VHH binders against O-phospho-L-seryl-tRNA:Cys-tRNA synthase 1. Designs and how they scored, part 45

Target 1, 364 residues: O-phospho-L-seryl-tRNA:Cys-tRNA synthase 1, of Archaeoglobus fulgidus (o30207)
Amino acid sequence: DFINIDPLQTGGKLTEEARQALLEWGDGYSVCDFCTTGRLDEIKTPPIHDFIHNQLPKFLGCDVARVTNGAREAKFAVMHSLAKKDAWVVMDENCHYSSYVAAERAGLNIALVPKTDYPDYAITPENFAQTIEETKKRGEVVLALITYPDGNYGNLPDVKKIAKVCSEYDVPLLVNGAYAIGRMPVSLKEIGADFIVGSGHKSMAASGPIGVMGMKEEWAEIVLRRSEKYKNKEVELLGCTARGATIITLMASFPHVRERIKRWDEEVEKARRFAAEMEKLGIKQLGDNPHNHDLMFFHAEVLYEISKKAKGGRFFLYRELKSRKIHGIKPGLTRYFKLSTYGLSDEEVDYVLNAFKEIIEKYS
Below, E stands for the ipSAE of ESMFold2; O stands for the ipSAE of OpenDDE; V2 stands for 0.75 times the mean of E and O plus 0.25 times the DockQ between their complexes.

## First folded at step 25 (VHH; framework vhh_surovatamig_d1)

Design L4 (from a8 with S53E; at its last look DockQ between E and O 0.11; V2 from the best seeds 0.00; counts 0 for: pae E 12.7 > 2, placed apart)
Fold by ESMFold2, look of step 25:
Structure L4 (fold): chain B 364 residues (1-364), chain A 119 residues (1-119)
Amino acid sequence: as target 1 above (364 residues)
Amino acid sequence: EVQLVESGGGLVQPGGSLRLSCAASGFTFSSYSMSWVRQAPGKGLEWVATINEDGSETDYVDSVKGRFTISRDNAKKSLYLQMNSLRAEDTAVYYCARDTGDWEGFDYRGQGTLVTVSS
């Protein structure tokens, strides 16, 4: 058994229930055998309708929910539905690349909210406000996006204050919660934003690609607008989205996911302990301090210096970790890397920490 | 501007020998570990060998140990790979690479030099 510390993987491990559902429903369109209306979200057996229209809105803290083929399609649906000629989206510089390319695909101009300098790389409400104000001088700002947390540093920006800023400028806010929904408690209503998206395969223990999307009721007519010709089909979702294995595994894992987010404080404490021990080894945790998420980014000058002399050069860390059955840091990374402790036992965390300690001692 | 220029590739028979060279410029060559990496037709990159800054330590992938020798000349800003007892599976484009330890990527920006072992 390997220990996987890749942030992409730590929140997506399937439950046994999801594994069984995958075997039973693995045929590509198998849920559609039971469709009578031509819309995925209206299938009552298996209970997709209840999941999407009752369970998800409660979980996301929103009025209206849908599933999509990954969070990237949810972001595009929101952006495209609000897009206008020469309009702007304002998004954080720590955003995932799929946020940027979704905006390009929607035909929006993009203004990036600058992050602060090393070592914090933070997105502040003040920089967000300044960017909105300056961008409004250039054209209409139809949407703002904040990544919560970002996939680079694991920073959790002050989204409540950012939502208030956006409201003061009359700009709707999309929260990209791909590393939050299903790992930690999060609520659209508590944040005060307009849209929230999450990743089923990153953070909700589902087989991907699958995403979730939540919004305030007032946005449903815009984002979920129907085809003129095919009046039961929602244009931004190309009619139907996740079908078969992906939606079924998401549903099968959902009871487990609802329970695991209640233990989020334990995951944060675990990450902070990991980072503190890494600091003792000369490996500095960048971003929020104290850190507030399981995804961590490290500046490891000590490992960089070792890589100049070590067998295998820049591949030495990958080889040393692999020999200890630790996966998740890409080959060739030494000086900077990210990892996640989500879902690891205390014994597994200690094993990974000891591996880094042994590697550094070996070359000291 | 960092430049790495590989040369010395060609067609050789199995059991033959070949010496690859890499001319470096645009950086302090003696401050970096250097590597050879290769890409066989239709395959991914494979690390071959590494040499540290002063040339005192070397390492090789198991498949080439005893057959290949990496060396460097810091005065000439040059990296070398002596390849003996060549086999068909050594057929690849060989790249000279600077080991920076940076997470932005591995710096192997030369065109590479093709080694074909056949006949």
Scores: ipSAE 0.000, ipTM 0.285, lowest interface PAE 12.7, mean pLDDT 89
Fold by OpenDDE, look of step 25:
Structure L4 (fold): chain B 364 residues (1-364), chain A 119 residues (1-119)
Amino acid sequence: as target 1 above (364 residues)
Amino acid sequence: EVQLVESGGGLVQPGGSLRLSCAASGFTFSSYSMSWVRQAPGKGLEWVATINEDGSETDYVDSVKGRFTISRDNAKKSLYLQMNSLRAEDTAVYYCARDTGDWEGFDYRGQGTLVTVSS
C-alpha cells in the first residue's frame, strides 16, 4: 500500500499476468521439460522461440535477440566476444558500475567520456568523439558504450549523433537501455547502434534476474558463436540463460509492456510536472532540463539544512516519507537523491509532492 | 584513471588525534564532492563525512560530530580528515571516496588506511 518512487523498481513491478505465471513457473527448471533441442530459444511451447526470434527483435528494432540473466550479462557477453589484447572500450562517465566491471572482467582497457559539470552532467557527442579519438591513439577501440538514459540523472544523450560519431571512427556502439527498454520507445535501428541491452526486472515488469540483448545480424556469428564441443550451445550465453520464472514472467508482462511504452509522453509530462513543483519548494532537478525521463535527480539544499537540525539527522527524510507510506528514497539521503514517477497516477504524484511540502513546512 | 590514495593511519591511544590524507588523481577533483567512509572489523561500510566541491559545506555522521573535521585542498587535489578525541569505536579502515551525489553514494574508493585506537 506504499507509493513506490524507486527508479529500480517502478518499471519492474510485475503485472497480474506475470504474478500468475510466477505461481506456475516458479521452479528454476520449470521450462526445461519442454526443451527438446537443448536450446532455450528453441522452445515452442511455451512460445519462447516466437518471443525471442520474432517478438523481441521487433520490439528492440534489431535483427537478432537473446534473453540473458540481466543487462549486465548481455553487456559482458558483447564485451567479452569483442575483446582483444590491450583493446579499449569507450563508455560514458555516467555508465552503470556493471558496465565498468564487465569491461574489467573482459580484460578491456576503459576510457570514460567525461560528463559536463553541474547542473547538466551531460554526455555530449563532441566529448564522445574526442574521447574515441584520443583513445585510438592509445590502442584499438573495439567498442563504445552509451547509457541511455543514465541511471544517475536520467539524462538522455543524443544517441543518434553519438552513433554517427562511432560510425565515423569505425567503432561499434552498444546502447545500455536498462532504463529505456520497456519504459519508452527505443529502436536499435533507428539509433544506428550495433548492440542494445535492456533489463527485464528493472524495466520490463519481469522477475529477475533477466535481460535482453539485441544486435545487428553481422554480429551474431561473433557474439553468438557456438561451442566446439557442444555444437548447439552458444558460448557467451554459457549454453543457457534465463529460465523458469524469469523468462515466463517476462513473456507474460510483455503485452502490457509493449502497450505502456506508447504512453511515454504522459510519463515525461508527469516527470516534468513533478520537477516543476519540486522547484517551487527549492529542490532543484539536475540533468536534462526540460527532463525527458521518469528518472530524476534532485539537489535539495533545503532538506540538507533540515537534516542538520532534525531528529535522526540525515535519516529524517526517509522516516518522514515512510510514515507517509512513500518508499524509494534511500535512507540517509537528503541533499541529493533520485526518484521515478513512472506508473504513478496524477493523484499519487500530488500525494508525493504534498509530502515533500509538508515535510519542509514541518521542519521550517 | 581515477585514483584515490589514503595515508595517515596508524595506532593511537584513546583521546589521541590523527590526520588522514587522500591524494586524488585522474579526474577534476574540484568538480566532485568527496567523502570519508570507514569499515570496522566485522561491520559494514559506514559513511563518516562529506565535503562539497568548494569546501563550503560539510556533513558528518553523528558519532563523529565535534571530533572530526573534513577538509580539502583543490589545488593539491587532496582530501583530509582531522580526527580528534579518538575512541576505540573509531577503529576501522578509512577510505577516501568520490561522491556521486546520488543514492549510489560513491563511484570510486581508495585502498584505505587503517586506524587503530587502543590503549
Scores: ipSAE 0.020, ipTM 0.341, lowest interface PAE 5.8, mean pLDDT 93
ESMFold2 (binder alone), look of step 25: mean pLDDT 83; pTM 0.836

Design L5 (from c5 with S53E; at its last look DockQ between E and O 0.01; V2 from the best seeds 0.00; counts 0 for: pae E 14.7 > 2, placed apart)
Fold by ESMFold2, look of step 25:
Structure L5 (fold): chain B 364 residues (1-364), chain A 119 residues (1-119)
Amino acid sequence: as target 1 above (364 residues)
Amino acid sequence: EVQLVESGGGLVQPGGSLRLSCAASGFTFSSYSMSWVRQAPGKGLEWVATISESGSETDYVDSVKGRFTISRDNAKKSLYLQMNSLRAEDTAVYYCARDTGSWEGFDYRGQGTLVTVSS
């Protein structure tokens, strides 16, 4: 009965089908009871083989797919398989920290594509091209990464133009779609990139940690290379990945997730309406304008000024929202916060908007 | 790099006093409002007090008003909590927190300092 506006949760709420599957298959390695080949992706009951080799490639618009223990492990697998001594990765400044850490773990040098200034914080194709060109003067650029959208502002960069830029420099592109895959339509082939990763627990209504990874066929022998000693085990995936609860819930939710992305235009319209009403309250939406994703970031100077004087201090907003059964803005946030309207009904959106209005009026 | 280090906790009898300190480093201390928060046994994190960047404005949770005083020394990059008339319900681990207003909530929290108030 609580309304949850946390971007981490709005795309990851389990379906009823996933809840039931969790109860049925939630024991540790339960899916392995039916393994006959020693490979997770070849298990036919439950139908993991069909999911990974038939359903996921169609959904991601790619040739080859796998599941991983979160998008972070998928990013590392790609980076590590392409890594060379003294090589570089070029990635956007809006990237998730796990992209940066994955590059460090892979032994890559990192060049960040700068974002634009307040209030947009955008990653432009022009800045991407400039950074690739400058970095190539310093060493080999083996990979580029773009976050689509980023997890701070919800910006959707022009990923097709960025892919064209990368292609012109002969640099493969990884699209980090952790907040896109499972929320909105996205296709690796239509983007023109080389790799795509998604987060099951952020955006595909699954229990985490679980991720999905897609690639062009030409990369499969590199990224999915096999152990010399354990010839059926894929080195970058440490043989097998997600087992038990995480993959079962991902699969159980997948039919719902495949259908819900078809209603993405409705989610964008809902987010834009929310942002417009917040701006009438003096709460400015930062990032893309017009906004194109459910994840929104706000500069709420009015709430910050209230927090300097209100009983409860910086915690006043958290307490006021909690008293109205609204969760998702962390305790102590007032001046800046992010939220998501994904999956909320129009009535729930109106309820949250009225809550902000009432809170401001109470402390005026 | 950014560090907040709390100190000054201990065992005290009801009615006693303690002064908590927080040493800050690795950031521009004077640019941030600062807070004390606490975690009592078996409870979640609870806000105690906040002080503005300049130190000109303060606020407190009702249960400590008149007993606790938050202060700061921007030259020494230090935050303080003077706790008087301590009660058993003040028993908690006390944390210093940087208030950024950012989407990350409490921006930094040290290891905390334990205050135990018992007879």
Scores: ipSAE 0.000, ipTM 0.288, lowest interface PAE 14.7, mean pLDDT 89
Fold by OpenDDE, look of step 25:
Structure L5 (fold): chain B 364 residues (1-364), chain A 119 residues (1-119)
Amino acid sequence: as target 1 above (364 residues)
Amino acid sequence: EVQLVESGGGLVQPGGSLRLSCAASGFTFSSYSMSWVRQAPGKGLEWVATISESGSETDYVDSVKGRFTISRDNAKKSLYLQMNSLRAEDTAVYYCARDTGSWEGFDYRGQGTLVTVSS
């Protein structure tokens, strides 16, 4: 009965269909009863095969798709498959830690594209190009990664231009769409990317962990290479990936997910309205302005000042919101925090805004 | 009973053309989106193309864009795939599939027809 404004969770709430699916498919090996070939993506009943090889590619705008145990696994699979000794990956400074760690795990050197300064924190095509150019002087760049949007500020870089830049330097591009795929319209093809990854449990209303991976046809033989010993197993996927409740809930929610992304403009307007009202309270939305995503990052000096005096200190905001049945701001955060308005009704948005107003007034 | 029967497969040289057909029966053909999918030797199933119920909308996998054309004749309950500029990598068993338009994917698929592109 809480309003949830946690960006990690707003896009991942299970549909009713998915919740029902959990009752039937909750066992980890539940889908394996139907596996006749030893390949998850070849299971015909339930229609996992058709989902992975038909529906998902269409949805992602790619040639070949797979499901993974999360976006992070997908990113790693790509990085690992492309990794060479002393090779580099170029990725935006706003990248998720899992992107960075994946690169490290893959043995890649990492060059970060710098973000612009406060308050924008933008990743520009120009800086991307410069970073690639400079990095190429140091070694072979085997991959570029752009976070779309980033999970810090909800910024949406110009991914089409970035893709063009990458193409000009003959560097394949991976789009990390963990906060995009399942929330907003996104297409690998339209972007001009080589890879695209998403999070099922973050943004596709599935139980986790589960992710999606899309690629151009030309990369399939590399990324999805098969084992020498086990000829039917794809090495980068460790033979099998997301099973049981994860894949079934993903599929069960998919019709809803396909539909809701068509209403993305409404979500953007909602976010913008929210940000505008927060600004009236002295709380500044950082990043893209106008903002183009439900994930927003706020600078709240007024709340920070309150935290210096309030009972419970920096935890006052969490407590105040909790008492009002609002969940999503981590305990201890006051000065800086992120939230999402994704999926909220207008009434819920107003409720949350009013909560912030009341809290500020209470301590004034 | 729902039936999908593919035909038109065969051996063709690179650069050649082939037209696949699918005869549908046992259901209201015009009420369903239809797709072609293919499976190359040693590879998984790959989506190739989809056409809407009325035929007004089509979609293709990138590797076949500009070369393949999906079409349908609802009066004849037939689905077609015109394949031009065929490549070795197009070698596969091609299947006609009824698309439910939902997460359930294809509820029916034919037995397939083999297309071999070789010099």
Scores: ipSAE 0.007, ipTM 0.246, lowest interface PAE 9.4, mean pLDDT 93
ESMFold2 (binder alone), look of step 25: mean pLDDT 82; pTM 0.828

Design L6 (from c5 with S53Y S54D; at its last read DockQ between E and O 0.05; V2 from the best seeds 0.00; counts 0 for: pae E 4.5 > 2, placed apart)
Fold by OpenDDE, last read:
Structure L6 (fold): chain B 364 residues (1-364), chain A 119 residues (1-119)
Amino acid sequence: as target 1 above (364 residues)
Amino acid sequence: EVQLVESGGGLVQPGGSLRLSCAASGFTFSSYSMSWVRQAPGKGLEWVATISYDGSETDYVDSVKGRFTISRDNAKKSLYLQMNSLRAEDTAVYYCARDTGSWEGFDYRGQGTLVTVSS
């Protein structure tokens, strides 16, 4: 009965179909009863094969797709498969920690593309090019990664131009679309990327952990190489990935997800409206302006000042919102925080805005 | 039992840097926002920085903004505070604190680690 504005959760709420599927397929190895070949992606009933080999590639705009145990596993799979001794990956400074850790785990050196300064924090194609160029002087760059959007600010970099830059330097590009795939229209081919990954539990209304991975055909032999001993098992997927509630809920929600991305413009407008109203309250939306994503990062100096005097200190905001049945702002945050308007009705948006207004007034 | 153990404090010259660490145990670390607080000699406890449960969001007191960075590793159950451009006024015992999300603030605090900034 709460309004949830947590970016981690707004795109991952299960559909009714997914909830029903969860009850039926909750056991972790429930899908395995239908596995005849030892390959998850080859299961025909339920139609996992069709989903992975037909529906998902079309949805991602890629040639070959897989489901993984989260976007992080997908990123690691790509990085690990492309990793060489002393090789480098170039990724944006706004990258998710899992991108960085994946690179470390893969044994890659990491070069970060710097973000611009306050208030934009943008990743530019120019800085991307410069970083690649400089890094190539240090060693072989085997991969570039761009976060689209980033989870810090909700910025959407010019991914097409970045892809072009990568192409010019002969560096394959992985798009981390954890906050994009399932929320907004995204196409690997349209971007010109080599890889794209998404999060089912973050943005595709599925139980987690589950992710999606798309790639150009030319990379399939490398990333999806098979075991020498177990000839039917793909090494980077550890032979099998999501085979219970995760894959079933993903599939169950997919028709809804496919439809909701068509309303992305509405979500953007909602976010912009929200940001504009927050601005009137002295709360500044940072990053892209106008903003182009439901995930927003705010600088709320007024709330910070209130926190200096309010009972409970910095926890006053969380408490005040909770009392109003609003969930999503992390405890202890007042000056800087993220939220998402994804999936909210206009009434809910207004309710949240009014809550902020009332809170500010209460402590003024 | 909840346990927080700070480390990394020491003597540093103005303009220098230190990195504090906090090892957490006895609770689900990844479920809690964490904070650094400090107590300067003769002063009360002061909030320094907070990081959300997943590390995605941070907040800072004005005096350390742009100089200090709070971070965490949930796998290691560790909290960090990178302190750059240290000033004399940063001299304090620094404590790792578990935030409850309630008006009480934090319910557990470590023994602290002393940071002395002096020429």
Scores: ipSAE 0.431, ipTM 0.794, lowest interface PAE 1.2, mean pLDDT 94
Fold by ESMFold2, fold request of step 26:
Structure L6 (fold): chain B 364 residues (1-364), chain A 119 residues (1-119)
Amino acid sequence: as target 1 above (364 residues)
Amino acid sequence: EVQLVESGGGLVQPGGSLRLSCAASGFTFSSYSMSWVRQAPGKGLEWVATISYDGSETDYVDSVKGRFTISRDNAKKSLYLQMNSLRAEDTAVYYCARDTGSWEGFDYRGQGTLVTVSS
């Protein structure tokens, strides 16, 4: 009965099909009843093999796909496979913290592509190129990473131009699509990048943690290298990855997810309408303008000024929204917050907009 | 340089009273709502009370309502917490904090003041 505007949750709501599959197959090793080779991706009943080797590559526009225990494991697998002593990764400054931490864990030096200033905070192809060029003077750049979109501002950088830049410098590109895959159309081949990762629980209507990983065929022998002793086991995947609830719900939701991305233009227009109405209230949308994703970041000076005098202080906005059955902006945020309109009806969008209007008027 | 200096903590028996003070400097005190937050040994930070910029509105966590009173004196740039009917669970380091609207939570800078409620 609550309207949920939390960007982390709006793309991850389970389908009814996923809920039913969880009841029937959710035990931790239930998918292993028919494992014949000791590898998850080779299980035919339930049809994990078909999902991973047929459905996912088509959906991601790639040659080779796998599932992982969250997008963070997928990013680490790529980074660790390419890591060398004293090597560098170049990644955008808007990256998710798990990208940075994965690079540290892989033993890579990190160069951040600077974002532009307030209010855009954009990652440009030119800044990407400049950072790669300068970093190559310091050491070998084994990988670049672009967050598409970022989880802070919802910016969608020009990923095709960034892929062209990386190709010209002979640097493979990893696209972190945790907020894209399962929400919007995306294709590794169309982008021209080398790797793509997505989050099942953020954007593919699955129980987490689960991620998807796609790559060009040329990288498979490196990223999916097999153990010397356990020759059927892929080292970066520690043999097996998602099993039980996570893989079953991902697979069960997949037909719905494949269909819903076709309606992405409707989600973008809904977000743009929401942002335009918020700006009439003095609440400024930061990032891309026009905005191109459901995740939006706002600078709300008017709400901060109210917090100075309101009962509850900085918690006033959370309490006002909760009293109106709106969930997703964390307690204590007033001046800056993010939200998502993904999957909301027009009526729900109007309800949320009216709530902000009423809150501002209450304190006028 | 923004400074918040807490004082007035100490050892009290259950049922006792204590008054905490916070001296503020380096910013326009009367332009901010102010809070007391506390951290019990081995626990995370807990919000206790908030007072509006002019003192006209106050609010409290349920566990202290009716026992604690937050107040401020804008002329002296000071924030206060009167604590009555103290309980063992009130044992904590108490911090004075201002609300700047930042992403990063409460803006507290002082060392805090320790309140110990012993049986």
Scores: ipSAE 0.319, ipTM 0.758, lowest interface PAE 4.1, mean pLDDT 91
ESMFold2, look of step 25: ipSAE 0.000; ipTM 0.295
ESMFold2 (binder alone), look of step 25: mean pLDDT 82; pTM 0.834
OpenDDE, look of step 25: ipSAE 0.038; ipTM 0.288
ESMFold2, fold request of step 26: ipSAE 0.000, 0.140; ipTM 0.306, 0.646
ESMFold2 (binder alone), fold request of step 26: mean pLDDT 84, 85, 83; pTM 0.857, 0.865, 0.839
OpenDDE, fold request of step 26: ipSAE 0.039, 0.000, 0.017; ipTM 0.481, 0.230, 0.310
ESMFold2, last read: ipSAE 0.052, 0.254, 0.000; ipTM 0.592, 0.723, 0.268
ESMFold2 (binder alone), last read: mean pLDDT 84, 85, 83; pTM 0.849, 0.862, 0.847
OpenDDE, last read: ipSAE 0.008, 0.000; ipTM 0.247, 0.236

